# VH-VL binders against MLP-like protein 328 (MLP328): the designs that were tried, part 11

Target 1, 151 residues: MLP-like protein 328 (MLP328), of Arabidopsis thaliana (Mouse-ear cress) (q9zvf3)
Amino acid sequence: MATSGTYVTEVPLKGSAEKHYKRWRSENHLFPDAIGHHIQGVTIHDGEWDSHGAIKIWNYTCDGKPEVFKERREIDDENMAVTFRGLEGHVMEQLKVYDVIFQFIQKSPDDIICKITMIWEKQNDDMPEPSNYMKFVKSLAADMDDHVLKA

## First folded at step 4 (VH-VL; framework fv_remtolumab_arm2)

Design k05 (from r13 with heavy chain S30R, light chain S32Y)
Fold by ESMFold2-Fast, scan of step 4:
Structure k05 (fold): chain C 151 residues (1-151), chain A 121 residues (1-121), chain B 107 residues (1-107)
Amino acid sequence: as target 1 above (151 residues)
Amino acid sequence: EVQLVQSGAEVKKPGSSVKVSCKASGGTFRSYAIGWVRQAPGQGLEWMGGIIPIFGTADYAQKFQGRVTITADESTTTAYMELSGLTSDDTAVYYCARDHYGWSTYGMDVWGQGTTVTVSS
Amino acid sequence: EIVLTQSPDFQSVTPKEKVTITCRASQSIGSYLHWYQQKPDQPPKLLIKYASQSFSGVPSRFSGSGSGTDFTLTINGLEAEDAGTYYCHQSSSLPYTFGPGTKVDIK
């Protein structure tokens, strides 16, 4: 039974990799307005909206259940990647390692991909693999597409 | 229907500590924040700190760091705020309030009735 | 920490008049600003959440607007029961902070 693993997926999106990256890197305060059916709120615990190492608290709905999640983020401007390292919350009752990397890659003038890498380790063997959380973060990227394109 | 009920008024001597309780009922305790806000007589509101029980750690305003301890007991659905090294400047009404950190739908939407703490003589 | 300032500090108003209270943040807080009313010997009562969303049961004469650093609470047709102190509060970043308050008296 796998107790740890890495999931990778690619989400096709429209427009500019720089605009999508900016939204995820610097503009999380826009998430509740853009995708309020997923994300109900986000608050800075430490740092700024656009700082490397910022710690944020998220209120969200996953599989119809309200949850909270605290993460520390790492910014990689060279690769247009932002990493969310899980610290506390419902996810961390299931997992002791939960790191999600969102990388934005321009493929053509109007098409990009968001490459999502999830590195995980379960608290114990009885916990399910986090495929539901992978589906959730994939949905965040996909549903954000129209809102970034309109901005 | 969520209700917060606080412990009763306290009169304390300078240098002592006070521990105020806040019992939550009629809602989810583990994943919703409980914050503590105080108000000195005739003064404004001052945020002291808060806790989301599922996170296991509390957050504090810098001014109170080292003197305040905020805890939560999930078995009794009760949050506590303990303030040490009391001086007359700590005479205030202390409120607990339910706050979802960053929640887009609600701010501090449920408040306790307040606990008057008087530090004298 | 984010500092909130309010104006005016105090206003004495005739019933039925329009009251405007301003809250300014030292840095951008998006729409993470909330307005409370406090009457003597009572806990604060939430009026407006997230800059412009009315809380349930609050009279329609209360409205909020603004984003970023500048926010306004408007009472359109002040009633005698509206006497109290009004506070803005930001939930954009920890530590949470409150404005100093605006006291509204009714003549």
Scores: ipSAE 0.436, ipTM 0.805, lowest interface PAE 2.5, mean pLDDT 89

Design k08 (from r13 with heavy chain S30R, light chain S32W)
Fold by ESMFold2-Fast, scan of step 4:
Structure k08 (fold): chain C 151 residues (1-151), chain A 121 residues (1-121), chain B 107 residues (1-107)
Amino acid sequence: as target 1 above (151 residues)
Amino acid sequence: EVQLVQSGAEVKKPGSSVKVSCKASGGTFRSYAIGWVRQAPGQGLEWMGGIIPIFGTADYAQKFQGRVTITADESTTTAYMELSGLTSDDTAVYYCARDHYGWSTYGMDVWGQGTTVTVSS
Amino acid sequence: EIVLTQSPDFQSVTPKEKVTITCRASQSIGSWLHWYQQKPDQPPKLLIKYASQSFSGVPSRFSGSGSGTDFTLTINGLEAEDAGTYYCHQSSSLPYTFGPGTKVDIK
């Protein structure tokens, strides 16, 4: 069994890559309204809603459990990617490395995806692999699509 | 139903410190933020700082940085606020308040009854 | 830090009148604005969360609106029990801040 790893998945999207990227990059304040069954709140700890290096605190429900997560984000406009680097919270009791990259890619006119890369390392060998968190972030990207289309 | 119960009134001399407790009953303590808000007689509400127990450190308003220490004890589900270097300007009612799921954006929904701190010589 | 201002600072109102309280933020806070009512010798009570959502048990005469920098609390048909001080509070960023309060008194 692995103590560290990288998960990669692709989520098909109907809404534009540009609108999805803007939502994840600059408009996290809309997440509770868009996907409130997953994300109940988000607060700026440091920085601005759209700044590189901003630190945010998230309130969310994962696998039926309310959790809190503090992250520092990195913005990569050239690749239309946002990286969330885990700092504190329930996830970080299980993992000592938790970096999630959301990249928005238009492969063709009808082939738009969110590519999610999760880089993880367990706190110790007894911890489970974070497949539940991968499922969670995949559902965030998929469920956001309906709200991006309505906007 | 979650309740916050605070320690009793204090009378302190200038230059001393005061430590107020806030005991939470029911629910999950670790992921809820406990903030501290004070109110001087006849004045408005002032946020001092707060703590999310699962995080390692507290956050403070700039005005109180260096004088206030906020801590949490998960075994007793109790948050504490200690204010040092007291002056008459620190005479106030001190409230603890819960914020849902840590520093959520949904407001402070549960409040303690308040602790009156009087600083006089 | 984000500064909140409220107007008016005081109103003396006849029962059944409409009361409007305004809260302005020094920068955009989205919808992360909450309203509290405080009665004498009591802790504050949450009335409206997330700019416009009524908290459980709050009478329908209370409503909130606004987004960005300008927010309004409306009491449509003031009752005697509504006397108190009303505060806005932002949770968009740390540190949290409160408005200075609006005192509503009954004639």
Scores: ipSAE 0.510, ipTM 0.831, lowest interface PAE 2.3, mean pLDDT 91

Design k09 (from r13 with heavy chain S31N G35S, light chain S32Y)
Fold by ESMFold2-Fast, scan of step 4:
Structure k09 (fold): chain C 151 residues (1-151), chain A 121 residues (1-121), chain B 107 residues (1-107)
Amino acid sequence: as target 1 above (151 residues)
Amino acid sequence: EVQLVQSGAEVKKPGSSVKVSCKASGGTFSNYAISWVRQAPGQGLEWMGGIIPIFGTADYAQKFQGRVTITADESTTTAYMELSGLTSDDTAVYYCARDHYGWSTYGMDVWGQGTTVTVSS
Amino acid sequence: EIVLTQSPDFQSVTPKEKVTITCRASQSIGSYLHWYQQKPDQPPKLLIKYASQSFSGVPSRFSGSGSGTDFTLTINGLEAEDAGTYYCHQSSSLPYTFGPGTKVDIK
C-alpha cells in the first residue's frame, strides 16, 4: 500500500461553475440545509464565511460514522478553486497530510465539472488509503449540484 | 443515555485555583465536544470554553484566556476545567455540557449537574 | 464576539396562553441557534436545536423559527411546569455566546 498519494476525479455538474464556486467559497452556511445527509454543521473558528485563510469546523457523517474536521481554507479566485487544508479531526488520526482542492471548470457550454484533487499522506503504514474520504467528498460535490440548480 | 457527572462543591480563597471534573458515561467520548458554561448567582449563562477530545487542544472565550485550562482524558472519559487566579467574581455554578460532534447543528443536549464554586475570604 | 439579545426580559402569563420570546444576533448566524429552559437550581435543558428542530422528548407545544439574525421561541399553551428562564445560544462561531435570558412566570 502507498504511504502517500494524490487522487484526482471529475464530477459532472449541471449547475453553473460560478454558482458552485460561490457555494463552496462563500456560502458554507447553506451546506447543512442543502446536503444535510452528509453535512450536519459548519462553524467559523476564525475569520469570516468568505475569507481566505478562514478556519472552519465541520460536523459530518462519513460511512455512517459521525466525524468532525477542522480545516484552513485557501481561496483562488483566478482558478475558481477552494483548498481545504486539514488541521484536526477524525481524518487526521488516519492522515498527517489531507489537502482537498475543489476547482469549478466550464470546459464547454454544456460540460461543467468539479475537479477534486486530494493530496494525502498516512500517519503510518497500517492506516488505509483514504479512498472512503475521496468517495465522500465526491458525493458532496454531486449532491450539491441538485440544490444549486434549484437556487 | 449518556450522562455527565461533575465533581463536588468547592470553597476557595481569593488567588487560588480550582479544578472541576466531568465524567462521561454511556456514549462515545471522542464523537462530541465538552463545553464549560458558568452561571453567577442570579445571572445568565456564560460560555468559558470547550474541547473536542480528538483535537487535543481547547478553545476559550477571550475573557478567560490565560486563566482557564480545559483538558480531556479519553482513557477515563473525563474532561477537566481548571480556573486560576480566583476572585469573588468567579463565585458561580460551573457546568459541563455535551455538544454533539463538537460545535454541530445540535445544541448542548446533555448537561452535568453543576459544581458550585464559592470564592470568599 | 456575537452578541445575542432577548425580549422580553420578563413575562408573566396565565396557564394555556401563548408565549413568544425573541432572540436577535448582532450579525448573521444562519440557523445555528438553540433554545434552552432552566428551572431554579437545575442545569439548562435543550428544547430546540438548529433554530427550529425539536429535541427528543420535548413537548410539542414548544417550537422555534427564524434564521439569520432574528429568532423566535413559541410556547403554544403554557403549562405550570413551563415556568423558568429561557436562553438562546449561538454556535455559528467561536466564542459561543448565550442571550441574557427571558424569565417566564405563571400568574
Scores: ipSAE 0.020, ipTM 0.651, lowest interface PAE 7.4, mean pLDDT 88

Design k10 (from r13 with heavy chain S30R, light chain Q53R S93R)
Fold by ESMFold2-Fast, scan of step 4:
Structure k10 (fold): chain C 151 residues (1-151), chain A 121 residues (1-121), chain B 107 residues (1-107)
Amino acid sequence: as target 1 above (151 residues)
Amino acid sequence: EVQLVQSGAEVKKPGSSVKVSCKASGGTFRSYAIGWVRQAPGQGLEWMGGIIPIFGTADYAQKFQGRVTITADESTTTAYMELSGLTSDDTAVYYCARDHYGWSTYGMDVWGQGTTVTVSS
Amino acid sequence: EIVLTQSPDFQSVTPKEKVTITCRASQSIGSSLHWYQQKPDQPPKLLIKYASRSFSGVPSRFSGSGSGTDFTLTINGLEAEDAGTYYCHQSSRLPYTFGPGTKVDIK
């Protein structure tokens, strides 16, 4: 069983890569209203909603369980990518490395993909691989689609 | 039926420190934020800091950085606020409050009864 | 830090009248604003969470509205038990901050 790894998935979405990227880059404050069944809250710990290196605290429900997560984000405007580097929370009890990259790529005028890359390392051999967290972040991108499209 | 029960009133001398406890009962403790809010006589509410026990580190308002320490003990489901270098300006009622930092269904929804701290010579 | 301003600082109201309290944030906080009521020698009680959502058990005469920087708490038909100090509080960013309070008294 692997102690570290990288998961990659592509989520097909509608509309513009720019609008989806903006939501994830600059407008996390809209997440509880848009996808409240997944994300119940978000609070800035350091920085601004749109700043590189901002630290945010998330309250969310994963597999029916309420969890908290603290992350530092990195913005890559050239590649329309946002990286979430895990710092603390339930996920970090399972993993000592948890980095999730959301990249938005335009495929046609009305179709994009969100490429999600998850780089992980387990705390120890007893911990499960984070396939449940990959499923969770994939669901966030998919469920956000309608709200970004209608905005 | 979540309750927060605080330790009793304290009278302290200038330059000393005080440590107030906040015991949580009912519900979970580990992933809830416990914040500390004080209120000087006749004044408004002032947030001092808070902790989410699972994070292991506390956050503080700038005014209190360097003299406040907030901790949590999961084995006793108790949060603590220790304030050092006391002056008469620290005479206040100190409250603990449970919060789900940013949860859309919760604000500071459960409060302790308050602990009166009087700093006098 | 985000500064919250409340108006008015004090109002004395006849029973059954409508009370409006405003809270303004120094920068946008989305909907992350909460309203509390405090009575003498008691801890604050949550009334409205996330700008407009009533906390359980709170009378329907209390309502909240607003987003971004401007928020309002309304009491439609003030009752005698509503006398107290009302505070707004933001949870958009750390450090959390409170407004200075609005004292509401009965004429």
Scores: ipSAE 0.442, ipTM 0.801, lowest interface PAE 2.4, mean pLDDT 89

Design m07 (from r16 with light chain S93R)
Fold by ESMFold2-Fast, scan of step 4:
Parts: C-alpha cells; sequence; structure tokens
Structure m07 (fold): chain C 151 residues (1-151), chain A 119 residues (1-119), chain B 107 residues (1-107)
C-alpha cells in the first residue's frame, strides 16, 4: 500500500464556474444551510470568510460519524482554485499531509467541472489510504450544485 | 442523552490557582467542542475558551490568555479548566458546556462550579 | 472580537403579552446566533439555535429570526415560567461571545 499519493477527480456541475468558485472561496458560511447533511458548521478561527490564509474549523459527518477538521486556505483567483491545507482533526490523525485543491473550470455556458486534487501522506504505514475522504469531498461539490444554481 | 458533571465548589486565596473538572457521559466526546463560560455575581456570561478534544489544543478569549489552561482527557472523558493568578475579580460560577448534536449552540451544560477568591 | 448588544436591558410584562428581544452583532455572523434562557442559580438552557431553529423540548411560543447582524427572539404569549435572563451567543468566529443579557420579569 502506498504511504503518500495524489488523487485527482473531476466532478461535472451545472452553471457558472465563477458562482461555484465564489461559494468555496468566500461563502463557506452558507455550507451548513446548503448541504447540512454533510456539513453541520463552519467557524472562523483566524482571518475572514474570503481572506487568503484564513483558518476555519469544520464540523461534518463522514461515513455516519461526526468529525472536525481545522484547515488553512490558500486562494488562487487566477486559476479559480482554493486550497484547503489540513492542520488538525480526525483526518490529521490518519494523515500528516492533507491538501485538497478545488478548481472550477468552465466547459460550456451551462456546464463546468470541479477538479479536485488531494495530496496526502499517511501518519504511518498502518493507516488506510484516504479514498473515503476523496469520496466525501467529491460528494460536497456534487451536492452543492443545486444550491449554487439557485443563487 | 449527554450529561456534564463538574467538580465541587472551591475557596481560594489571591495569587493561587484553581482547576475545575467537567466529566462527560453519553454521546461522542472527542468530536464536540467543550467550552468554559463564567459568570460573576450579578453579571452576564463570559466565554473563556474551549477545546475540541481530538485537536489536543485549546482556544482562549484574549482576556484569559496566559492565565487559563483548558485540557481534555479522552480516556476519562473529562475536560479541565485551570485558572492561575487568581484575584477577587475571578469570583464567579464556572460552567462547562458542550456543543452537541447541533454542533453550534451549547446544548448541554454542567451544573456550575462556584469559585470564591477571598483573603 | 465580535461584540453583541441586546435590547432592551429589562422588561416587566404581564402574562400572555408578546415579548421581543433584539441582538445586534458588530459584524455579519450569518445565521450563527443562538439564544439561551437562564434562571437564578441555574445554568443557561439553549432555546434557539442557528437564529431560527427551535431546540428540542422548547415551547412553541419561543421563536427566533434574523440573519447577518440583526436578530430577534420572540416570546408569543409570555407565561409565568418564562421569567429569567435571555442571552444571545455567536459561534461564527472565535472567540465566541455573548450578549449582555435581557432580564424579563413577569408581573
Amino acid sequence: as target 1 above (151 residues)
Amino acid sequence: EVQLVQSGAEVKKPGSSVKVSCKASGGTFSSYAIGWVRQAPGQGLEWMGGIIPIFGTADYAQKFQGRVTITADESTTTAYMELSGLTSDDTAVYYCAREGDYWYGMDVWGQGTTVTVSS
Amino acid sequence: EIVLTQSPDFQSVTPKEKVTITCRASQSIGSSLHWYQQKPDQPPKLLIKYASQSFSGVPSRFSGSGSGTDFTLTINGLEAEDAGTYYCHQSSRLPYTFGPGTKVDIK
């Protein structure tokens, strides 16, 4: 089993790449209302909702279990990408590196893709690969689609 | 059903420290934030800090930084709040509170621990 | 830190009247505002979470509304048992903060 790796997936979504990017970049406070079955809360630890380097704490349900995750984000407006760098939480007990990049790419006037890149490294050889977390973040992007489309 | 049970009342001298415990039973301990809120006689609620046990590090209100230490022991499902350099201004009821199933909002509270600082 | 202000500071009301308590935040907090009731010598009890969602077991006469910076707790048909101090609390940003409280007495 690999001790580190990079997962890449593409999630087809509807509408505007700009609106989806805005939601992930600047409007995390809307996540509990939009996808409350996944994300129950988000709290700012440092920075602002839309600031580069902001640190946020997420309360979420993954595989039926409540988890918490603390991350520092990096904003790349040129590429319409936001990176979540894992700092603490359930994920970080399994992984010592957990960086997730969400990039929004317009494909046609009404169709986009969300390209998700997960860069990971296990705490030790006994830990599982984070395929469950890749499935989880993929479902966040997919389930957010309807809410962003209505905005 | 979740309950928080706190340690008993304390009477302390100025300059000493106090350590209050908060034992959780039922529910999930490691994933929910446990905060400490105090209330001086006749005053409002004041958040001191909190810990999400799985993070292992606590966050504090600036007013208490350097004097307060919040910890959690997952093996005993107990959170602690230690306040040092006590003065008469620290006379208060100290509550622990859990963010529960709603994850925001402190839905379960301990009974409170009265700390009196007297010379 | 986010400062919460409440109005009024104090209300004395006859039973069955409508009570409105306002909480204002110094910056936008979305819907991350919660309301508590505290009776003398007791810990606070959660009434409303996320601005408008009633906590389980709370009487239906309690309701909350608002978003951003302006929030309201309404007690529609005050009962004698509702005497106490009401606090708002924000969880949008660390450190968490509470409003100064509104005391409600029943004549």
Scores: ipSAE 0.341, ipTM 0.786, lowest interface PAE 3.9, mean pLDDT 89

Design m14 (from r16 with light chain S31R)
Fold by ESMFold2-Fast, scan of step 4:
Structure m14 (fold): chain C 151 residues (1-151), chain A 119 residues (1-119), chain B 107 residues (1-107)
Amino acid sequence: as target 1 above (151 residues)
Amino acid sequence: EVQLVQSGAEVKKPGSSVKVSCKASGGTFSSYAIGWVRQAPGQGLEWMGGIIPIFGTADYAQKFQGRVTITADESTTTAYMELSGLTSDDTAVYYCAREGDYWYGMDVWGQGTTVTVSS
Amino acid sequence: EIVLTQSPDFQSVTPKEKVTITCRASQSIGRSLHWYQQKPDQPPKLLIKYASQSFSGVPSRFSGSGSGTDFTLTINGLEAEDAGTYYCHQSSSLPYTFGPGTKVDIK
C-alpha cells in the first residue's frame, strides 16, 4: 500500500535564495568544501556543471556510512528549482524512484526557504520508507547556508 | 587496510584478448570505484575506465570503447578488465586502483600486470 | 574531455632545492585535482588529494595548492628518495584524465 509517496519539508535560510540556487544549480563542485562532513566528492558523468540534464556521481556520508549516488539533474530557472533524479547507488537499492526537488523561495527579505520535495517509490514492500534520506538532504540544505553566507 | 592484488604477467598474440583480474581484500568492495589505468613503456598514465560495483555498469574512456570491458564480481570481491583486438600498441603495465573514502583520489593501487603483445 | 598539461616536463635538481610543478586544466575543475608520485617499476602513490590535502604518511615537504584551472605541487627541500615522475589527475568529470607527467631527477 505504502510503496510510494511524496515528502515535503521547508528549510529556513539566512543566505539569499539567488546564491543558494546558484550553488545547487551551477556550483556543485563547491559542495565538498562547503559541507565536506556530508559530501566528500562529486564528479560529472555527462554534461557540464550548469547543464540541464547533466549526470553526476556523488560520494557522501549518510548516517555515518559512505555511499555513492548517480543522478540526472533538471534545471527550472523560472521556479528557482533544481531536480535530482536518482539513477543508481545505495539509495536505488531501496528505491526504484527517487527524485528530489530543491526550490529556493524568498517570500520577504527575512523569509527565505529551501523547499525540498522527495518523490519516491520502493523496490518492494519490505524496503523502509526513505525518511532517513529526507533527513539527510534537509541537513545538506541547512548546512550549506553557513557557506553561502560567507560567499 | 584495503589491498588490491592483480593477476600475473601475460604474453599475447596480435588480435587476441587479455583479461586481467584485481582482487580486493579488506574494506567495502561494493561502494568504491575501481579504475583501470595503463602505462606503455616510458609513457604516462592513461585512464581506461572504471566501475563502482554497486552501480553494475562501467564507464570507459572513448579511446577504449568497443574494445574494453570492465566488470566486477561482488561475491569474490574481484574486478576484471578485458581488452580485445590487441596490437603492439597495447603493450603496457595495467593497474587497477581504488578511489578512496573521500575526494575520488586513487589511494590504493594494485601492483600492476605487464601485458606484452608480440608475435 | 578535460585536458591536463604539466610544466616542466623534466627537471634535474640538487638535493635540498625547491621543486615546483604546475598543472593546468582546460576547464575549471574546482579542487578535484590529485597528485601522484611514481618511482621506477612501482605503481603510482597518492601524495596530495583535493588540490591541497596531504595523504596519510606523505612527508611534510610535499604541498599542493590551487583551484579552478591552475594547480601547483611544491617540494620544499628535495631528498634523494623523491626522484621519480609526478602526475596530476582530475576527477571532476568523466573520463578521468592524467597530466603527461613531470620527471624529477636528482644530482
Scores: ipSAE 0.361, ipTM 0.808, lowest interface PAE 3.6, mean pLDDT 90

Design m23 (from r16 with heavy chain G50W)
Fold by ESMFold2-Fast, scan of step 4:
Structure m23 (fold): chain C 151 residues (1-151), chain A 119 residues (1-119), chain B 107 residues (1-107)
Amino acid sequence: as target 1 above (151 residues)
Amino acid sequence: EVQLVQSGAEVKKPGSSVKVSCKASGGTFSSYAIGWVRQAPGQGLEWMGWIIPIFGTADYAQKFQGRVTITADESTTTAYMELSGLTSDDTAVYYCAREGDYWYGMDVWGQGTTVTVSS
Amino acid sequence: EIVLTQSPDFQSVTPKEKVTITCRASQSIGSSLHWYQQKPDQPPKLLIKYASQSFSGVPSRFSGSGSGTDFTLTINGLEAEDAGTYYCHQSSSLPYTFGPGTKVDIK
C-alpha cells in the first residue's frame, strides 16, 4: 500500500468557471447554506474570507461522521486555483500531508471543469489511503454547481 | 444527548487565580469545540476563548491573552478555564458551551459558575 | 474583530404582538450569525443558527433573516414565556463576538 501519493480528478460544471472560483476563493461563508448536508460551518481563524494565507476551520460531515478540519489557503488568480493546506483535524490524524488544489478551467463554451488535485502522505503504514476524502471533495464541487447556477 | 456540568461557585481574592471545570457527558469529546463565555452582573455575553481537543492548542480573545489558559483532558472528558491575576472586574458568571460536532453555533451550555473577586 | 450592534436595546410589548430585533455587523459575515435567548439566572439558549435556520425544539413564532451585515430576529405573536434578553453572535471569524443584547418585557 502506498505511503504517499497524488490523486487527480475532473468534475464537470455547468456554472461559469469565474463564479465557481469566486465561491471557493472569496465566499466560503456561503458553503453551509449551499451544501449544508456536507458543510455545517466554516470560521476564519486568521485573515479574511478572500485573503491569501487565511486560516479557516471547517465543520463538516464525511461518511456520516462529524469532523473538524483546519487549513491554510493559497490563492492563485492567474490559474484560477485555490489550495487548501491541511494543518489539523480528523484528516490530519490519518495524514501528515494533505494539500487539495481546486482549479477552475473553461476548455470551451460548454466544457467547464473543476480539476481537483490531492497531494497526500500517510501518518504511518496502518492508515488507509484517503480515497474517501477524495470522494468527499468531489461531492463538494459537484453539489456546489447547483447552487452557483441558481445564484 | 450532550450535557456540560461545571464546577461550583468560587470566591477569590484580588491577584489570585481561579480554575473552572466543565465535564462533558454523551457524544464525542475529541471533536467538540468547547468555548468559554463570561457575563458580569447585569452585563452582556463576552467570549473568552475555546479549545477543540483534537487540535490541542486553544485560541483566546485578545483581551484575555496572557491571563487565560484553556485546556482539555480527554481521559476525564473535562475542559478547564484558568484565569489569573483576578481583579473585581472579573466578577462574573463563567459558562462553558459546546459548538460541537455539527454546528459552530453554541447549542449546549453548562449551568454557569459564579466567580466573585473580593477582598 | 467584528463588532455587533443591536436595536432596540429595550422593548416592552403586548402579548401576541410582533417583535423585531436587528443585529448589524461591522463587516460582512455572510450567514454566520446566531440568535440566543437568555432568561434571568439561566444560560443562553440557541434559537436560530446561521441567520435563518431554526434550532431543534424552538417554537415556529421565532424566525431569522438577513445576510452580510444586516440581520433580523422576529417573534411573530409574543408569548409571556418569551420575556428575556436576546443576543446575536457571529461565528464568521475569531474572536467570536456577541451583540450587546435586546431586553424584551411583557406589558
Scores: ipSAE 0.431, ipTM 0.816, lowest interface PAE 3.1, mean pLDDT 90

Design m31 (from r16 with heavy chain I54F)
Fold by ESMFold2-Fast, scan of step 4:
Structure m31 (fold): chain C 151 residues (1-151), chain A 119 residues (1-119), chain B 107 residues (1-107)
Amino acid sequence: as target 1 above (151 residues)
Amino acid sequence: EVQLVQSGAEVKKPGSSVKVSCKASGGTFSSYAIGWVRQAPGQGLEWMGGIIPFFGTADYAQKFQGRVTITADESTTTAYMELSGLTSDDTAVYYCAREGDYWYGMDVWGQGTTVTVSS
Amino acid sequence: EIVLTQSPDFQSVTPKEKVTITCRASQSIGSSLHWYQQKPDQPPKLLIKYASQSFSGVPSRFSGSGSGTDFTLTINGLEAEDAGTYYCHQSSSLPYTFGPGTKVDIK
């Protein structure tokens, strides 16, 4: 019966933390090319690709279903983190709060991770917990690694 | 297979308004953007605006802001474009197009609606 | 607003020749550039999406390339049915914009 919660996961990466952070911070326009099986489109609604507070619209396929998502992002260069705060979309029919933080951490010379934190609150008690969306964003980070290595 | 069928040609007087419909059939309606593109005689393509029906809020090109209203009705799977304050410069063929995804390009087009503004 | 420019404005070629059309963006748009063909009194038809991905059913003689600000559409071996106007279109940022078009005639 949890109505809100926080999920945390770590995705091991082979590519550099700096290149991954740059991709998620400033280069979302490369996502359809890099991981087109997940993300079919992304466009700036307001701001710039590297702006704190920019609003973007995403077209993506989650569990075989085409969905749309509008978010406002926050940049934290000191911690190499970018937060995507949900505004509208299919996920927001299920959730009142959907904030996803991607942080890129180099734990050792050969141990780089993307730490994903999802802060969520359901629209009502009958809604399922967003474990499917956590699985989805985890797959985005993992699949991006091969493209970043080639860049 | 997705098809877009538009309403018929219209002749309007200066200062009036026109509302063009675009009926979608087949496929999904809610999650795919529908854009409106016009083409004046002998001229190129001009994007006016678009809507993702699921959001229900349209985005417009600055040139048309305040004169154009784009809406979508999910129950009838129909998008609309209403343009007010018509002048002779608004004489054009108006197309609706499904953008598939915002980044995908416009892969399904309506047949076009000719709007002629004359006194 | 992102401005797209196309070159050439007009090209008349003999059948089987190679046609090259360029599109330049006023700022970087990544790969968010699409190409359309329009014939008289018809709606545009999508040829290439995301700079280089051929749309379903489009003949293999059509190809696209480029990224950032510079993009090219190539028709390798023009056929009679390829006469028409070609437009580039960016979807990187709202508002979307189109290039002014390139008219291709066959002599």
Scores: ipSAE 0.336, ipTM 0.799, lowest interface PAE 4.0, mean pLDDT 89

Design n04 (from r16 with heavy chain G100P D101G)
Fold by ESMFold2-Fast, scan of step 4:
Structure n04 (fold): chain C 151 residues (1-151), chain A 119 residues (1-119), chain B 107 residues (1-107)
Amino acid sequence: as target 1 above (151 residues)
Amino acid sequence: EVQLVQSGAEVKKPGSSVKVSCKASGGTFSSYAIGWVRQAPGQGLEWMGGIIPIFGTADYAQKFQGRVTITADESTTTAYMELSGLTSDDTAVYYCAREPGYWYGMDVWGQGTTVTVSS
Amino acid sequence: EIVLTQSPDFQSVTPKEKVTITCRASQSIGSSLHWYQQKPDQPPKLLIKYASQSFSGVPSRFSGSGSGTDFTLTINGLEAEDAGTYYCHQSSSLPYTFGPGTKVDIK
């Protein structure tokens, strides 16, 4: 099995790329209300909700298992992309590199794509590839769709 | 089922350090947060910091940064709070409290440890 | 650091009266506000989590409401055992902060 890699996928969503980007960029505090079956809580460790370089702590359920994750985020307004760089948590027991980029691309007036890029490297060769985490973040984007449209 | 049991009362001299323990019975999951909250006589609650053991590093309120060290030992399911450079202003009851990560609200509390700083 | 203020500081009420305690945050915290009750010589007890969710085992007379910056805790029909100090607490950002407390006495 590979020790490192990059996963790329596209999630079709409705509405405006600007509204979806704003949710992921500046409004993570709304995630537990919108997708509480995935994300139970999110707390700012450092910075603000809309700060480049902000550090946040997430409490979530992945494959029926409660987990915690600490990340530092990077904002790229030109490309409507936000990057979550993994620092600590259950994911980081498995991976020493875990960077997830969410980019929002308008395709038509009512249709957008959320392009998700996951850059990963395992802690060691015995660890599984993070395909389950890719499936998880895809579900976050997909399940957020209806909530963003109502905001 | 989970109960938090803290170490006993301490009387310390100014300039010394105190280390309070908080043992979880029924197990401490690595992803649970353990916070430390103090209360001076007749005063309100003040959050000092906390730790989620799986992160390995603790979080501190700025007021206590540099004087407080919070650690956790998963093998003994025990959290510790060490406060150095004690002054009479540190006379308080010190509580440990547990929650499922930093978001839930602290639902299980220790009984409290009284620390008195006097010459 | 998010600052929480509570009002009133103190109230003395007759049994069975309705008690309302307010908590105001210096900036928006969504629904990340929790309420605790503390009786003399005891640790705090969680009553309400996430602004309006009753913690298990807490009597139904306790309820919470609000979002953003303004929150209320209501005790609908105060009982003698409800005398104590009530604190709000925010978990929106670290460091965690508490309100200064509201002391409730029974006449």
Scores: ipSAE 0.487, ipTM 0.834, lowest interface PAE 2.4, mean pLDDT 90

